# Designs tried in a protein design chat: VH-VL binders against RNA-free ribonuclease P. Part 1

Every score and structure here is a prediction.

Target 1, 238 residues: RNA-free ribonuclease P, of Hyperthermus butylicus (a2bn08)
Amino acid sequence: MAEARLQRLLRVYVLDTSALTDTRLRSLLGSGSLDEAVRRFAELIASVRIAYGVEVYMPPTVYEEARRFLLSNGVTVQSFEALAAWITIKPPTRHEIRIPASIVRDYVEEVRARLARGLRVAEEHVRRAFEAGGLYAAETASREARREKLGAIIRGLRERYREATRHGMLDSVEDLDAVLLALEVRGVLVSNDEGVRRFAEALGVISIDPPKFISVLQGLLRHSKTGGVAREEAHSTS
Structure headers, positions and changes below count from the first letter of each chain, unless a header shows other numbers; Kabat numbers aren't used for antibody chains.
F, E and O stand for the ipSAE by ESMFold2-Fast, ESMFold2 and OpenDDE, each averaged over both directions (binder to target, target to binder). V2 = 0.75 x the mean of E and O + 0.25 x the DockQ between their complexes.
[cut] stands for letters that were removed.
The coordinates of atoms that the task and the answers printed are left out; those that the model quotes come from them. Centres of patches stay.

## First folded at step 3 (VH-VL)

Design a18
Fold by OpenDDE, look of step 6:
Structure a18 (fold): chain C 238 residues (1-238), chain A 120 residues (1-120), chain B 107 residues (1-107)
Amino acid sequence: as target 1 above (238 residues)
Amino acid sequence: QVQLVESGGTLVQPGGSLRLSCAASGFTFSSYWMTWVRQAPGKGLEWVANINQDGSEKYYVDSVRGRFTISRDNAKNSLFLQMNSLRPEDTAVYFCARGLWEYDYYFDYWGQGTLVTVSS
Amino acid sequence: QSVLTQPPSVSVAPGKTARITCGGDNIGSYSVHWYQQKPGQAPILVVYDDEDRPSGIPERFSGSNSGNTATLTISRVEAGDEADYYCQVWDSSSDHVFGGGTKVTVL
C-alpha cells in the first residue's frame, strides 16, 4: 500500500496558475514565445501521459485564471486548447476535506500580522503624500510633475502593500483549491509560490516548483528512450 | 506635441487576423497606460483593451477576450492590437488613446483611428 | 454592468446653452469624463473628473455630477460645437464604460 502510494505520488500532479505562467518555463522548453511554450508543454504532458500514465489535474478556478492570463498574453485559443486537452479539470471536494484547526489558527495569525504590516505601509505612504503635497501646492509645479509624483507614490504604495500583505502567503481561492485538490488526489502540487507551498506542506502535500516539474517530465521521457534501445539490442543477440 | 497615429486597418474576411499599430510621440510613452477604443460605423465608442506601462497588466472587453491581444514596445513607442478570429461585428474604426497614471481613468489624447472592415 | 444613458440628440440655438445629461445608477459616486467627437475626427477630451477642463478647452464647457445624473453644459453655443458628445466612467467591475453618445445640433 505504501509503495503504491508512492508510485501514485510520482504520477499525479496538480497545477496552480504559476505552473503555467512561470517565466522560466519558456527557457526550459526552448521556446521563443509564450504560445510556443504552451504548445511544447502540451506535447510534454501528452507524452508522459501516454508513456507513463502521468496524470495532470487543475481546479476549475485555476483553469479559468490560467486561461484568462494566457489568452491575454498572446497564447492562441488553439494552443491553449491543446494544453487543456491533456489536463483533467476537477474541483476539490471541499465539503469532505478536513483541515486541522491548528493550520487554520496559524493562518489566521499570519493574516492578522500581514494586515498590520499593510496598515503601516499605508500610513507611511500617506505621510509621503502629505509631504509631497506641500510641493504640489507650489504654484510653479506643472500638472505633469504633480501627476508623476502622485503616480510614483501610488505605485510605491501598491508594490509595498502587496509585498507586505500578499507575498509569500496563500492569498487566493484558486491557490487554495489547488492545494486541496492535491491533497484529495494524493498528488504533487506544482507551484512557484512559497506561501502556497508552505500551506501545502503543513497539510502533508508534496510540492515542487514548475522548473522541477518540467525537469521531472523530461527526465521520464529520456529514460524511456534509453530503455527501448536496450530491449532492441537484447532481441538482436538472440 | 502628443501624437498618436494608428495603422494597419484593412478589409479582412471573417475568421481572419489583423495586427494594428499605434505610433506614439511627444511624450514619455513608457509612463502611460495605453488603450484601444473602437467605434462601429454610425455607433458609439466602445472600450476594447488597455495595457499598463510595462505590459504586465492587460484588460479586455469580454467580446474580444481570447481573440485579441494588446501589447506594447516601449523602446519603439508603439502600441499593438493583434486581432484573431475576426467577426463582422468587429468592424469599426479603432482608436488608440493615452491613459493617464493609475487611477486617472480617462483618455486625454486620441489618434485619428484606423478602419477595420470584416466582410465576406 | 454600469449602463450610462444619454439622450440621442440635443438641439440648441446659437448663443444659447446646451445641456447634455448622462444618467447612471449612483453616477455621482464616479468620476465622469466627457468627449467631443466631430464627424471623421478623433474624440477630444473636453471635461474630466466631473468638472475639470483640459488646457485649450474653452470655459464655455463645464461639467457637473450628482446623484444619478452627470451633465455637460455648453454655454454660448457656437456652430463649431456641433458634434457627438460621450460621457465615460471607470468601474472596477466593467472597466471603461461609455455612454451611447448625444448628437448636438446647432440650429
Scores: ipSAE 0.000, ipTM 0.464, lowest interface PAE 13.0, mean pLDDT 87
Fold by ESMFold2, look of step 6:
Structure a18 (fold): chain C 238 residues (1-238), chain A 120 residues (1-120), chain B 107 residues (1-107)
Amino acid sequence: as target 1 above (238 residues)
Amino acid sequence: QVQLVESGGTLVQPGGSLRLSCAASGFTFSSYWMTWVRQAPGKGLEWVANINQDGSEKYYVDSVRGRFTISRDNAKNSLFLQMNSLRPEDTAVYFCARGLWEYDYYFDYWGQGTLVTVSS
Amino acid sequence: QSVLTQPPSVSVAPGKTARITCGGDNIGSYSVHWYQQKPGQAPILVVYDDEDRPSGIPERFSGSNSGNTATLTISRVEAGDEADYYCQVWDSSSDHVFGGGTKVTVL
């Protein structure tokens, strides 16, 4: 049973959008452009599918998000379609998927903590703005200086609030669908988003980042060239 | 005027437990977030834990989460730190610090600290 | 903000200006606070909100914060200013973060 699970972990993968949009793709695939990287990625996926039956899945929501991103960043339709030909597009069966209550409870607690932290950030900046009104009084600071100071405070609020409430949390339906699909098909989730990976791992879904995914697939092809093909031929002729 | 007095620091063996107290006076204790900050001998300051006005929110540095519990008794103007499963790395002077009225972004009053030593 | 970087020490002659830096990625978006601690004593708040002084702190203490660096400036340094100085921010993920401290030596 342990062996069967390990075999599936080597064979079934689910991609989120980051697996196709990771900025490291060009260097990891030895490519000068994103279009070339996508074509090499397609070749890699095709090769491991043929040699080892490796299956790569993607929810429709992730597919559409990735397509929009790649086409808007210089990837040709032909290159994207070549990649998509080797990926199984499948929605998660949301009505049948079960999530442990403890995970939902933990998520609710995290959201509450983030909302509380966001409120504290907002209160910090309200206080800063009030104090700035005293320090930048008209007799000591120009109207322009006062407006610039307020603008700086507001920009700080926006950045700090976003970090307090959204950074590192599962907060998109596309990423949720990738996690749910990986749970359903008992596959490995491929993502560079630590919040997404943490949520997946709480559900018992194994996750890896895109560089590791590429490395694993390349490693499988090296073993196919040196071990698998030669051994199969020897057994069939003996 | 504002006074914070820590107590309970002593020598304890690794794995032991200890409870620190901080007696507050000169301000409306229940209106302030309260904080524990520690300083290992010859080292810098490290935030340990804080607690909001009614004790409904408590936060801890990762190294003590699950082992330390911050609490307060507003009727007695007292802050507490229950320390369990103590490690040699917990050896420090522990300071009680007051935040601002209704939040704790910085600390305007500090106690003199109480020394906790964790060693065999 | 999980790490705030301070130089370990700064030496300054009496009457001159000491500048103590606190480095952090985009620390300019944070409110930076500064504490003075003399040996065997509790810290004292000397600057808060980047540039403000508590009552009783001399105007010789001032602060600034922009980009990746916050700075505590002590002008007309006196022997009594010899101490360790810590910067601190509140971060929504890490809570309170202190810098490693800077020893200011007046000689």
Scores: ipSAE 0.056, ipTM 0.590, lowest interface PAE 5.9, mean pLDDT 87

## First folded at step 6 (VH-VL; from a18 with heavy chain N50D, light chain D25N N26K)

Design f1
Fold by OpenDDE, look of step 7:
Structure f1 (fold): chain C 238 residues (1-238), chain A 120 residues (1-120), chain B 107 residues (1-107)
Amino acid sequence: as target 1 above (238 residues)
Amino acid sequence: QVQLVESGGTLVQPGGSLRLSCAASGFTFSSYWMTWVRQAPGKGLEWVADINQDGSEKYYVDSVRGRFTISRDNAKNSLFLQMNSLRPEDTAVYFCARGLWEYDYYFDYWGQGTLVTVSS
Amino acid sequence: QSVLTQPPSVSVAPGKTARITCGGNKIGSYSVHWYQQKPGQAPILVVYDDEDRPSGIPERFSGSNSGNTATLTISRVEAGDEADYYCQVWDSSSDHVFGGGTKVTVL
């Protein structure tokens, strides 16, 4: 049972959105464009499916997000469909999946911490705005000057706020679905998001980053080609 | 000189998909919010979507949420609008506009627009 | 949910002053922006932040905003001013809202 489970883990993968949007994928797949990368990725998945029975899954929420992203960024419908043809779209059975209360607790604490960090960032930028006289110097500053100063502060706030609140566990339903699906199908989660991977780990779900995933698949195919040649050579010498 | 040039507008059937592009020049593209605004034939202007400088923030009018996706490629000075599940009411000239969000939110430069027609 | 109301049309003689109103609940609490659009052309920003003018826009164009009404004023109207004019505001709850537009006809 343990061996069978291990074998399954090596053959079943669940992709989150980052698995398809990782910028390193182009390089790994030897592509010059995102469209080409997607086509090559489709071929790769097809090949390992046929040769080794590898299964690749995606939740519908992730699928839709990825679809929108890829098509919006120069990927043709044909290329995307080529990829989608080899991916099984499956929602996690949310009503049946149990999450330990300890994980929920940790999540709540994390969210609280994020919110607190965000608040601090906001307070700091309010202070800066006050010091800069942006909103209060209405009597002396030109609108243009105010715009420039306030704009700079707002940009800084947005950037720092994002940085302060992005790091942690799950930040989207799509990511949650990916982890839950991986748990349900007893697969390996493919993600480059550290927060998602941490959450997966807490649930006992194995995760790898997209480059590793591609490397694994390519490795499988290389092994099959070398094994075939060795068998042919062995038969010719006997 | 700031220039915005839209492309990709065509005739599509209901339920179809279309991707619009906007080529920007004459300014630092990556420093600005970008916006899509549409205008139905003989009608007024309607905001569709906004995207911030790096694409980390996207906002949509309710009627297109879940169907349309705004994106950008700063390396190519390009803005995109992926439109899925198109409806006849989506028929409009779609304008690309440069948005100013830092102090107030308005549009200081517009393209000439590209016509999208959704009809059976 | 914010609705901006503009008159559908305004007629003005050359050399006279045209006033285009934009009505909205507490519109004076917002910054109002105005766009000019001629047939088959892109909109052009003519007034922003209630009363400011972009570079290249004639001084003939001015704006005001108070109470429940914003107004675009075009003084010494020329034939070239004939166009549709739209007011616009940004609201955190409703995002960008445009008025219905006003057709200005120069008689």
Scores: ipSAE 0.005, ipTM 0.454, lowest interface PAE 11.4, mean pLDDT 86
Fold by ESMFold2, look of step 6:
Structure f1 (fold): chain C 238 residues (1-238), chain A 120 residues (1-120), chain B 107 residues (1-107)
Amino acid sequence: as target 1 above (238 residues)
Amino acid sequence: QVQLVESGGTLVQPGGSLRLSCAASGFTFSSYWMTWVRQAPGKGLEWVADINQDGSEKYYVDSVRGRFTISRDNAKNSLFLQMNSLRPEDTAVYFCARGLWEYDYYFDYWGQGTLVTVSS
Amino acid sequence: QSVLTQPPSVSVAPGKTARITCGGNKIGSYSVHWYQQKPGQAPILVVYDDEDRPSGIPERFSGSNSGNTATLTISRVEAGDEADYYCQVWDSSSDHVFGGGTKVTVL
């Protein structure tokens, strides 16, 4: 009974783009193709809606981003439309949502810190390139060796800069919309993005990752079927 | 030659405070990032804090944030670590280390360290 | 990059080559630095930026870094090379990260 009460408390979910574009979606839904996975996801959402009234929301900005991704990766229009039929597409009412000023202030400070760290990454790679220029001078290295070394340094810069500035950070309006909608509808945010989830947590929004979301929905259906059988048997034996 | 000399390490009780100092010589102190690194007895190295040339940027390992304050006095060629609310896990040899001229990516010169023991 | 993994110890005979590994996810994208520390002494930088040596470090010390592993190599090992060795990177999220250290024993 306590478990059943807790399950009812988790009746509203908001998806960000990662919930629909996770590369493990096929494995999460036991499917051979992404198109089949999307169809099974639609069935799962439909089933929990029917059995428990579970509501699944998505902002229009996230919807368009997810649609573009899925259709470009082999999902048919029919399969996508079947999924979309069970998801409520709703923009957050951004003009009416209140966010504590301290949250905005903390976000600004985090952005400034990350920009400073990104600059340090860039400076590290400028130093590395300067030193490599001495070691790989035309007098001591082939043109191909110099090109390969420079390419490696640039690739390292790009990866390390992304780590320093973007990784684990809320950095898109689509992700912000998902968090704001989850706040507005008092729903659980579904995301595998650390930055999105951390920002949501600061606002008091509960978040789970897509594998957990799938597990929760599948568990609800198992308990609905199992609970009905167990309840009927207990009634008939007493 | 570059010289870094730490001082101030001693026995303190949990909850106590201690200020470490590092005297620098043989280089233009104000041109370099400076760093504290610690090593618990029998354990490895752990970065603690660093500070840029004018003290406008200060960074700390999570376990000491809010309890330790790094500072420098460029007129006296001195680096400091103010340690408050000390815990037994802060017991370590504390090293003063020099970073790069404009960066803190690695540490090219180290002091000999000063031992801080936190126990009752 | 929050954790760098080093073997706790390696043993090497005098005159042979010691190889000390430092494992990390995509560590090949980082600049890896190496320190030597003898008992009761301060660490000494022996390799920086994967493969460069500070002035005064013998060319017997060399480094490499690719994929998920950086390696400090000490060729023609001498008794005086017996020490603890630490790898280190700067990481934008974890800041300065040191490996757990490797004790090199010269037998």
Scores: ipSAE 0.123, ipTM 0.615, lowest interface PAE 5.3, mean pLDDT 87

## First folded at step 7 (VH-VL; from f1 with heavy chain W101P)

Design g1
Fold by OpenDDE, look of step 7:
Structure g1 (fold): chain C 238 residues (1-238), chain A 120 residues (1-120), chain B 107 residues (1-107)
Amino acid sequence: as target 1 above (238 residues)
Amino acid sequence: QVQLVESGGTLVQPGGSLRLSCAASGFTFSSYWMTWVRQAPGKGLEWVADINQDGSEKYYVDSVRGRFTISRDNAKNSLFLQMNSLRPEDTAVYFCARGLPEYDYYFDYWGQGTLVTVSS
Amino acid sequence: QSVLTQPPSVSVAPGKTARITCGGNKIGSYSVHWYQQKPGQAPILVVYDDEDRPSGIPERFSGSNSGNTATLTISRVEAGDEADYYCQVWDSSSDHVFGGGTKVTVL
């Protein structure tokens, strides 16, 4: 039962959005464009599906996000459909999945911490704005100059706020769905988001980053080619 | 001279997809917020989406959220709008407009627009 | 969602003054911007930040904003001023909001 479970874990994967948006994928797949990368990725998934029965899943929320992203970044509909043809779209059964209360607690604490960090960032930028305003409230400053300065402060606030609040376990419903689906199908989560992976780990879900995922799939195919050559050589010596 | 030129508008069926492009020239493209505004035939202006200088921030009107994606290529001085799951109510002239360098409050330059028609 | 209300049409004789209003709850607390749009053309910014004019816009165009009403004033109206005019604000909760537009006819 344990061996069968392990084998299943190695054959079932769930992708989050980052699995398809990782910039390293182009290099790993030997592609010059995102469109080509997606096509090659589709071929890779198809090959391992056929050869080894590997299953790749994606929740609908992730699927939609990925679709939007890829198509908006120069991937053709044909290429995307080629990829989608080999991915099983499945929503996690949210109403049946049990999450330990301890994980919920930890999540609440984390969210609170993020909000606190965000507030600090905001306060700091209000202070900066106040200080700057004193300088620019001078009757001699052009409205344009004031606006430029305010704009810079707002930009800084947004950047720092994002940095302060985006780091954590889960920041989107899509990511949650990916983890829950992985849990449900007893698969390996593919993600380059450390927060998502931490959350997965807390639930006992195994995760790998996209480069590792590609490496694993390519490795599987390499092994199949070498096994076939050995069989042909064995038949010729017989 | 600041120029914005939209392209990609065509007739599509409901549920279809379309990608609009806006070519910018005459200014430092990467320094500005960019936006899409649409106008249905015989109707008023409606904000659709905007994007900050590096694309790290994107905002959408509620009616298109989840269906439309705004993006940009600063190397090509281009703005894009990927429109999926199009509906008849999405029929409009779509304008590309320049926002502000630091914070987008108003739109100082507009393109001539490109017509998107969603009809069965 | 912030709603901006404009009259559907304003008629004015040549040489006279046209006033286009934009109504909104506490609109005076916002910066109001105005756009001119002629048929088949792109909108043009004519007033921004309530009362400022872009370069190239005639001094005949002016703006004001107080209380619940912003106003675009076009003095010494010319035939070329016939167009649709839209007010616009940015709100943190609703992002960019446009008025319904006002058709100015020069009689």
Scores: ipSAE 0.006, ipTM 0.449, lowest interface PAE 10.7, mean pLDDT 86
Fold by ESMFold2, look of step 8:
Structure g1 (fold): chain C 238 residues (1-238), chain A 120 residues (1-120), chain B 107 residues (1-107)
Amino acid sequence: as target 1 above (238 residues)
Amino acid sequence: QVQLVESGGTLVQPGGSLRLSCAASGFTFSSYWMTWVRQAPGKGLEWVADINQDGSEKYYVDSVRGRFTISRDNAKNSLFLQMNSLRPEDTAVYFCARGLPEYDYYFDYWGQGTLVTVSS
Amino acid sequence: QSVLTQPPSVSVAPGKTARITCGGNKIGSYSVHWYQQKPGQAPILVVYDDEDRPSGIPERFSGSNSGNTATLTISRVEAGDEADYYCQVWDSSSDHVFGGGTKVTVL
């Protein structure tokens, strides 16, 4: 069971942005900085590619987002390019990918429900603002007090609106591209976003979180007698 | 005067079915969200289900989803709860409660409840 | 917001003030509602939208809500205030959430 499970997990992986931006990356790779963590990640991916032929893919949309994030957070261009050299950047072939109609229907129903819940949050906060207006009438409260109360209500609205409509849902084109690419290449999706993973699993795409991904790759290198000596490929070559 | 009167609560065996009714009067029933809330003996309040004005939106607590169905008949000013595959943990007093016209954020009028007992 | 935490009981001398708390993460961004339930009776709404009273509820019932705590305050407590009190919010994921209830005893 270990060999069959490991072969399935080993074959092909697709990264979403979270696989490169997960805050646990530094500790999982034993690194003191994000730049060092990215270099060690590059070494890990290179080693399993060489030893086992493991392929790692990423859509261009995810690549650009990850690049912006990492460079803005102290990763050098050299370290990022070292990582990117071992990742295949490929857009999903969107016009040829088929999705079951029931999954699209369920997604539309989920969006409708979330929009209705967001409206309920907004209506609740209109009531809260109306109530506050009576207590904070200009005759009885300073301009600063009124401004602070309004700010608190708007912050509450924004947080609860996000919870109602976006939290735990696939809501970006970048994450959709990662799921579609994983479906196309029959790869395992690597993501820490529960909404993205749920959508992928509904399509039959196996998903793992970034800590598990790193653990699997590290485990592959430990199980080799020589730490990754190349072996005969899956097809016959003389 | 607003009045809500529940009926249909009785003793049933596990796996059985039961339909609860709530008769409403003293307000424009079709303009309000309506709700069922239950209370197990000696326990706290638990929301069960709610329904909008025309019955196009229905929501359920997870523990009853797929087993209970809320419905309404606006011509008869009546709210219903169809309860299937009943379990001992469904034993409770079931209250009918009125929400607001825009949504049932809180419940301003309650019926006196009807007792459902699920046991052998 | 899936859980609202209330103390199981509060004891208050007649004429004094009872304070019943309802704890929840960032509950101050929710509108909090309070119900009184006497033994064998249906709940009645005593405070809604944090601070408002329905018609017929005495002024000695008041509410507040900020941060992680909402509070129902009953001033000049009378024997007739002895009851269970529940807080409630509407949450977009859990729908209506009730606290576990607080039994107020008047000693």
Scores: ipSAE 0.424, ipTM 0.772, lowest interface PAE 2.5, mean pLDDT 88

